VHH binders against Tubulin glycylase 3B (TTLL3B). Designs and how they scored, part 15

Target 1, 358 residues: Tubulin glycylase 3B (TTLL3B), of Drosophila melanogaster (Fruit fly) (q9vm92r272to629)
Amino acid sequence: LEERMAFIEDYQQTQARSLLLYVREHQPAELISENGTIFSTTLDFALGKVKKMVRHAEHYSLDDARIKPPTPAEIVENQTFMVQSTDVLKSNAKFKVSEKVMAEYARLAGLYLDQIESLRPDYRWDGSRNLWILKPGYQSRGIGIVIRSSLDDILQWTSNNQNKKYIVQKYIERPLLIYRTKFDIRQYMLLTITDTKVSIWTYRDCYLRFSSQEFTMDDLRESIHLTNNSVQKRYKNKTNRDSRLPKNNMWSLDQFKNYLRIMGAPDGSWSKTYNGFKQNLVAVVMASLDETELLQNAFELYGCDFMLDEHYNPILIEINSTPDLSPSTEITARICPMVLKDCIRVVVDLPKNPTAAT
Below, E stands for the ipSAE of ESMFold2; O stands for the ipSAE of OpenDDE; V2 stands for 0.75 times the mean of E and O plus 0.25 times the DockQ between their complexes.

## First folded at step 4 (VHH)

Design d41 (framework vhh_8fcz_2; at its last look DockQ between E and O 0.55; V2 from the best seeds 0.00; counts 0 for: pae E 3.4 > 2)
Fold by ESMFold2-Fast, scan of step 4:
Structure d41 (fold): chain B 358 residues (1-358), chain A 126 residues (1-126)
Amino acid sequence: as target 1 above (358 residues)
Amino acid sequence: QVQLVESGGGLVQPGGSLRLSCAASGFTFSDYAMNWVRQPPGKGLEWVSGISYSGGSTTYADSVEGRFTIIRDNDKKMVYLQMTSLKTEDTAVYYCAAGPSWFELSTGHYPEYDYEGQGTQVTVSS
């Protein structure tokens, strides 16, 4: 219940930011009509919501929202806002305000979004669609993952699957694309525990996995949005897909580095990306150590999935404790046996007998 | 039977350049990450640079970042260290070492190496 209330609040905050982002990214004249059905009160609500988020981000009033349920008036205001903002974002509904008034709202939207994005850099990855990804905590390889935009659909999905543990997270709407196609990067991580220390290892090789179709937000099919090889193997590559992309839907690290060079990416873009992998993985492991049940002199192998933003910053999307190590392509046929072989080499260096817990 | 043989060391002026080479034999070179480690006079071993088994990933110690470049040629079973803008503190015996392609992040310790070379002396002095 508490988790449900927290999610609803996050969804509503994301809707407010989505509306302001939409307003910022369109010309004022395109947003208005004399026959418009959306009033300035919808924009006032969104601005107020984001302003409150800025205030909370600056002061960190922990737990206040959890103990204060919304008033009946607040429930009505939130419901009205959700209906009106959804009409704008999904049905291209127009505002019934003057162009001058709309221009002022666009200016304020930009100002407030800049403020919250400076305090919450991850918000820069969000678009105006308010999309969420629901993924099971018990299954790997893209099985059971769905994308939803409707609050009611998400709540109904989780209610119908309450006997299963599902993770609900914002969908990354603005990933870096290669030749208009979505990809992720599989990075292996090894965690070892000895009597004297916990060690986090990253494998010095990785690979990219591509969708079989060009990226579009207008179609939420798994062939476009899920890059897992077990999902993509079911689909033939579209004939209009860029011919420079591999038929087996994977690139080696060398192929990615060559792409960066050819496309004129800034010097050090890959080093920036890889350093970001390291920082993300250290942060996640350190935050989760108290929740991890590992035996002394033990090890765990993880498959970590990253996307990139337009500035080559990595976005951690998933950590799999049961990574697929089967030789599905020429790339995985080389890297996966080496990962396992090198795990044995590292484990031999442990001061006492290792316990395999993978 | 297993050998790593370094060459290319010598005396060089500050600001100069030098290229170290390491020839590997007696093991499956392409299955190992290759590293350069150095030992300054009277000090312990310092890891300098590493390259993954495929050559796709390189990493460097902060002290050499931007000045040194590690390269490998799996067909020739060679690893190289191109050193530029050399400083007096770069004076050391340089060793090449073969090990796993895992890089430790949390404690910054050197990986245990399966094989190490004989070393080659680099002296940076006016």
Scores: ipSAE 0.465, ipTM 0.748, lowest interface PAE 1.3, mean pLDDT 81
Fold by OpenDDE, look of step 5:
Structure d41 (fold): chain B 358 residues (1-358), chain A 126 residues (1-126)
Amino acid sequence: as target 1 above (358 residues)
Amino acid sequence: QVQLVESGGGLVQPGGSLRLSCAASGFTFSDYAMNWVRQPPGKGLEWVSGISYSGGSTTYADSVEGRFTIIRDNDKKMVYLQMTSLKTEDTAVYYCAAGPSWFELSTGHYPEYDYEGQGTQVTVSS
């Protein structure tokens, strides 16, 4: 229940940011009408909500704020806001305000968004459609994953599937694309626990996975928005997809680096990205240590999936235990056996000989 | 017989550049990550750079990041280290080393490599 409430709050906050983002990205004249049905109070509410977010980010944990039950008055206000903001975002409802007033709201929207994004850089990836991805907690390989925008739909989905623990995550609406196609990076991580010591290992090599379809937010089908090979192998590549993309929907890291060069990416872009992998993974592992009973003399291999932003910063989207290591493509046929071989070095050779190569 | 032969070392002034080469033979080169390690005078071995078996992934020690570039040619069984903006602290014997592909984040180094060369001397001095 608390988690549900927290999610609802997060959804509403995201909606507020989405509205402000929408306002920021459009010309004031495009947002207003004499016959507009949306009032300035909706904008005020959105601004207030984001302002509150800023305060909490500065002084308090947002998580703490999410747990507080809303007052009856707040519930009504939130409902009204959700309806009106949805009308704007989905139906292009117009504001009944003057152009001058709208321009000021746009200015404020920009200001508050900049503030919150400074404190929460991850919000920059959220976009304006308030989309969420629902993942089964126990399933891997993209099975049962759905993307939804409606709060009611999301709540209903989770309610109907109570037997399945679903993870709800904000969908990244503005990922870095390659030739208008969504991609992620599979990075391997190995955790070893010896004598109560936790060691985190990252593999030097990784690979990219592509969607078989061009990326669009107007169609939320898995063929477009998921990159897992288990999902994409079921679909044919569209003919309109860029011919420079691989037919098998995978790139080696070397191919990606070549692409970066072709695109004129700054020197060291990959190094930056890889360092970002390490930082993110350490953070996640450390955060989970308090919650996990450590088994002595244990190891686990993980497949970590990352998306990139426009600046080649990695965004961790998923960590998979027991990742698929099947040689399904030329790329995986090469890297997966090597990963396994090298895991043996760490798990078997190193304990026998602490000076052994890993 | 497994051989790693380093070359390209020498004396350079601070700010200068050197390119090290390592020729590998006697093993399946493409199955190994390649590394450069160095031993400064009076100090232990220090990991410098690594490159994955495919050549796609490269990593660097913080001390050399942005200045050094590691490259490999699997067809020629060569690994290279382009060093730029050299500093006096870069003075060391540099070794080519084959082996580990897993990087331990906590230590930042590898305990041992499967194969190592004899090394090449790099001296950065005014």
Scores: ipSAE 0.124, ipTM 0.574, lowest interface PAE 1.1, mean pLDDT 89
Fold by ESMFold2, look of step 5:
Structure d41 (fold): chain B 358 residues (1-358), chain A 126 residues (1-126)
Amino acid sequence: as target 1 above (358 residues)
Amino acid sequence: QVQLVESGGGLVQPGGSLRLSCAASGFTFSDYAMNWVRQPPGKGLEWVSGISYSGGSTTYADSVEGRFTIIRDNDKKMVYLQMTSLKTEDTAVYYCAAGPSWFELSTGHYPEYDYEGQGTQVTVSS
């Protein structure tokens, strides 16, 4: 119950941020009508929710209060907010306020969003649609990944599948697109452990994987939104898909860098992105090492999946401990054998360790 | 015999440009990532830039990002470093190096290279 209530709170907080983001992205005149059905109290509620989130994030050590179930009055207030905010976000409902008042709300929305995004940088990727991705837990076979927007649908889905362990995560609504199509980047990482050090290595080459259809938030099907090869190999490319995209749904890094040049990206944009891969992977590995037992003279190859935001910042999606190195395209036919050769080259130079177990 | 021969160094004014070249022989050039490494006066080696075996991935030290460009030509077995907006702190002996296609992250240690050249001097001064 506590887990379910925590998710409901997260969903409602995300709805508040979604509304404020929507308000920030529009001119005040676009949001109002003399015949509007949405009251300013909906904005007051969203601002209050985000301000409370900022206070909790800033004062973590001072917040001794346990999460309490909402009172009956709070339930009504929350539900009223959810209905009105959904009407704005889904149906373009208008606020019944003056343009001057709406402009002040827009200023406050920007201020509060900047505050919470400075404390939680990942929130800048959320968008205004309150979408969540449901992933099968470890050892769940035959159950795919789904994307849902409705709180009731998400709760019903998890209830109908209680014997399976699902991870529910906020969906990244603002990915970088290439020719209106979603992609991810497969980056290889090698972890080596010797008697003298633990070393983290990233491969200097990588490749991109595309979905078979153009990106739209109006359709949540996996053929649009899940770029991993195991999903996309089941689909044919749609006829309305940009013809400049590869038929085999993969690009080399050279092809991506050529695209960046064509689009006028600043010189060195890829190098900055790659440095971001390094920073993300160091952080994840350091956190994991605190919880694991190390074996000397060991190595492990990982396949790491990243997306980019519209500013070319990396977003780490997944680290796979058993990456597929099979050559499935001309791209993987080149890079996968080289990764293996270069992995062996690094591992052969590891110092000899005495092995002992007590 | 494995050889890496750098050229193109010299004296240049701050804000100027220079192009370094490195000719490779004696090994399968297209199997190696290539790097530029420099040694400033009185300091140890510092990595400058790297390029994957295909030329598809380039990386740069923060201090040179946006000013330097690494390029390779596998048919001619050459790697280049195009330097622009040069600063006095760019003064160093520059070496090309053939090394692993991995970038080591977690220790700040200088990567171990399979082959290194003899270097070319770059001096940035008024």
Scores: ipSAE 0.142, ipTM 0.509, lowest interface PAE 3.4, mean pLDDT 79
ESMFold2 (binder alone), look of step 5: mean pLDDT 79; pTM 0.808

Design d42 (from d41 with G50D; framework vhh_8fcz_2; at its last look DockQ between E and O 0.49; V2 from the best seeds 0.42)
Fold by OpenDDE, look of step 5:
Structure d42 (fold): chain B 358 residues (1-358), chain A 126 residues (1-126)
Amino acid sequence: as target 1 above (358 residues)
Amino acid sequence: QVQLVESGGGLVQPGGSLRLSCAASGFTFSDYAMNWVRQPPGKGLEWVSDISYSGGSTTYADSVEGRFTIIRDNDKKMVYLQMTSLKTEDTAVYYCAAGPSWFELSTGHYPEYDYEGQGTQVTVSS
């Protein structure tokens, strides 16, 4: 229940940001009409929400469990806001305000968004459609993953599937695309636990996975928005997809680097990305250490999936225990056996000889 | 017998370029990540760059990023380090080393190398 409430709050906050983002990205004249049905109070509400977020982020974590149940009045206000903001975002409803007033709202929207994004950089990836991805809590290899925009749909989905633990995450609506196609990077991580220490290892090679379809937010099908091979192998590559993309929907790191060069990416872009991998993985592992009972003298291999933003910053989207190491493509046929071989070096050789190379 | 033999070192002026080569023999070259490390005068060993077994992954120390390029040829069992825009602080004995593919995040470096060469001297001086 508490988690549900927290999610609802997060969804509403995201909606507020989405509305403001929408306002920021459009010309004031495009947003208004004499016969507009949306009132300025909706904008005020959105601004207020984001302002509150800013204050909270400055002093507290937004993920703070100190979520109070909303008052009846707040519930009504939130409902009204959700309806009106949805009308704007989905149905292109217009505001009944003057152009001058709308311009001011746009200015304020920009200001407050900049503030919150400075405090929460991850919000830059959220987009304006308030989409969420629902994943089964167990390793599903893409099975049962759905993307939804409606709060009611999400809540209903989770209610109807109570037997399944679902993870709800904000969908990244503005990922870096390659030739208009969604991709992620599979990075391997090895965790070793001894009686004396926990060690985190990252592999010095990785690969990219592509969707078989061009990316679009107008169609939320898995063939477009999921990149894992278990899902994409079920689909044929669309004919309109860029011919420069691989038929097997995978790139080696070398191929990706070549792409970066072709695109004129700054020197060190990959290093930046990889360093980002390391930072993210350390953070996640450290955060989980307090919550997880560690088995001594154990190891586990993880497949970590990252998307990139326009600045080649990595975004961790998933960590998979027992990743698929099948040689399904030329790329995986090469990297997976090597990963396993090298795991043995870390897990077996190193303990026998602490000076052994890993 | 395992051998790593570095070559290509020498005296160069600041801003100049050098290409180091390392010839490997006596082990399965394609199974190892290759590294360049250097030892400046009076200092300890410093990691410079590495390249994965397949050549697909390369990393560089911050101090050399954008200036150095590591390449490998598995057919020839060679690893190269193209150095450009050399600085006086790049002066060191450079070693090629075969090492692990797993990087331990807690230490920030590879713990050990399996094989190391004898090194080649690079001197950057005006």
Scores: ipSAE 0.367, ipTM 0.682, lowest interface PAE 0.6, mean pLDDT 90
Fold by ESMFold2-Fast, scan of step 4:
Structure d42 (fold): chain B 358 residues (1-358), chain A 126 residues (1-126)
Amino acid sequence: as target 1 above (358 residues)
Amino acid sequence: QVQLVESGGGLVQPGGSLRLSCAASGFTFSDYAMNWVRQPPGKGLEWVSDISYSGGSTTYADSVEGRFTIIRDNDKKMVYLQMTSLKTEDTAVYYCAAGPSWFELSTGHYPEYDYEGQGTQVTVSS
């Protein structure tokens, strides 16, 4: 599929950024050796790749910028870069350049990363490990979700599961943590369709879901990295987990706001977060409208999962078309019935016309 | 009978402050999101702010963000709008409205309200 080519390009772009992040995070003297096996051409390639990304991101609003299929020569260059950069990132291979030259590359790496991150804020959550999460596209709840770092493994996985629709997403390596523990935020979205009009609604309440264990990148187990309740309810909370976190692994919005006050978060941090939810959801829905089958007098309830960065910017992780509305905790026992009641209040005014539009 | 009664409007100088109050009766107040909506002279209705049924979530129109604060007291069945740094553009009749905790993003529609008050006039003039 064309999707495979797009993913390969995204993976290679992420590898280039991963190398530059690695270079930025280390002292020049730590990256070089007289017997180094990696040459400046590898850094030149990574910088060129990120520079191309900056050009495309600058034209995002114009809809004309698009990544072209690689030429045969570019494919070979990409393969060479992947081998060399992987040796640096995973095997601690050293560059055969002077310390002064390496310092200049580190400066350029920082400059180019700052440029792309200003245009693509989502890139600020990435580390140097180039990790990807593979999710079933239909029904999730933590079932069948895996984390992979190898391009070959990812392509083989998707090829072996081509009869199933899977979503491949960059794994968020630098999420905001609460008391050293990973969380996500369940935000409900309602779509309503009347005549030819589509309306997008966000629910004015939400809740947080915590992992049962402290966050670490040294261990990729689902009990640390997957925060949904169907995964986490299978695990007991670890004794090294902060005792201020809830035993039921959920916080209400009020509890989160109280945490923000205690931690001295800037005024308006939650408003910033919620405005980001709205912007992300509008963008996703608008991007999908051309492929939407329009049904008159229809509505669809979605559960949307967000993580946050250290500046309280939201990261949309997943949209679930069959959200769990069961009273699994005191939090969900309160919010889920209200979500359903409020759906009725919104949709009772929709025309009750059974006519479908294609 | 269901009733929403606004109060606290009046004449204020630019840069001044006002606190609007809305007293609710005749329905289960804690089951509804509360909204403030305004109508400037000669213009249509403009949504200003909402607060969820629990008070845990608030949203503001871009034009008032950072200047207005919406608060509710479920025990007293009251919703308030604290207005600061008032501008001449804030001159309007302000209405209190009860509705679902859904906020509409895509069409520029105000949320449909189950109950609405009669309004209170705010005039910002020197």
Scores: ipSAE 0.471, ipTM 0.704, lowest interface PAE 1.1, mean pLDDT 81
Fold by ESMFold2, look of step 5:
Structure d42 (fold): chain B 358 residues (1-358), chain A 126 residues (1-126)
Amino acid sequence: as target 1 above (358 residues)
Amino acid sequence: QVQLVESGGGLVQPGGSLRLSCAASGFTFSDYAMNWVRQPPGKGLEWVSDISYSGGSTTYADSVEGRFTIIRDNDKKMVYLQMTSLKTEDTAVYYCAAGPSWFELSTGHYPEYDYEGQGTQVTVSS
């Protein structure tokens, strides 16, 4: 019950931020009508909720927010807000205010969003759609993953699938797109442990995986949103897809770098991205190391999945301890064997110079 | 037989440019990351730059970034180091080395190379 109530609060906070993002992203004149059905009190509520979130992030722990259950009046206020805000976000309902008043709300929305995003930088990846991704707790290569926007749908889904122990996470609504198509990056990581040290290695090559269709938030099907090859191999590329994208839905790193050059990305953009991969992976490994098995010489190979934001910063999505190294395209036919060969080279202590100089 | 042969070193004035070459033979060149490593007078080896087996990823030591460019040509089995804005501190014997394409996070390169060349001298002085 307590986790369900915590999620409902998270969802409602996200709805408030979604409404403010929607207001910020539109011209005030687009949001109003003389015959509008949405009152300014809905905006006042959203602003108030975000202001409380700012105070909480600056002064109190998240645990304090869960100690005080809402009053019956607060429950009704939240429900009223959810109905009105949903009408705006899903049905394009209009506010009954003057353009001058709406412009002031847009200014305030921007200020409050800037404040909370400075305290929670991951919020900058959210959009106005309040989307959540539901993943089975078992190890899935994209199987059983769904994306939902409705609170009722999410709650019903999790209650109907309780034995699968679904994980509910906020969906990243503003990923970097290539030719309007979603992609992720498969990055390999190697851990080696000896009796004297633990070493973290990142592979200098990687590859991109694309969805078979153009990205849209209006259609939440897996063929658009789950870039995993095991999912995408079941779909044909749609005819309206950009022809510059690969038919096999994979790019090499060279192809991505060429794209960055053509698009005029700042010099060093890939170096910045790759450094971000390294920083993210070091942080995760160091957070996981609190017990050492110094008596074992071991190595482990991981497949790490990243998305990028609009500024080419990496967003770590998953680390897989049993990565698929089967060649499925010309891209994986090259990189997967090389990852394995280079793993052996790192693990085996080889001489610096060849001895066959005779 | 496995060989890495460096060339293109010489004497140059500060602010000048040089292009080092490394010719590879006797092994499958395109299977290896290539490195430039240097040894200044009286000092140990210092990593300079690397390039992945495909040429898709390059890294540089802080002391040379922006001034040096590593390039490979897998068809000709060559790796190059284009050096510009040379400083007296760049004086060293420069070695070409082949190794795996793993990047070790503590050092910014891997600890051991499979093959190393004999080196080419670069001297930056007025």
Scores: ipSAE 0.434, ipTM 0.727, lowest interface PAE 1.5, mean pLDDT 81
ESMFold2 (binder alone), look of step 5: mean pLDDT 80; pTM 0.816

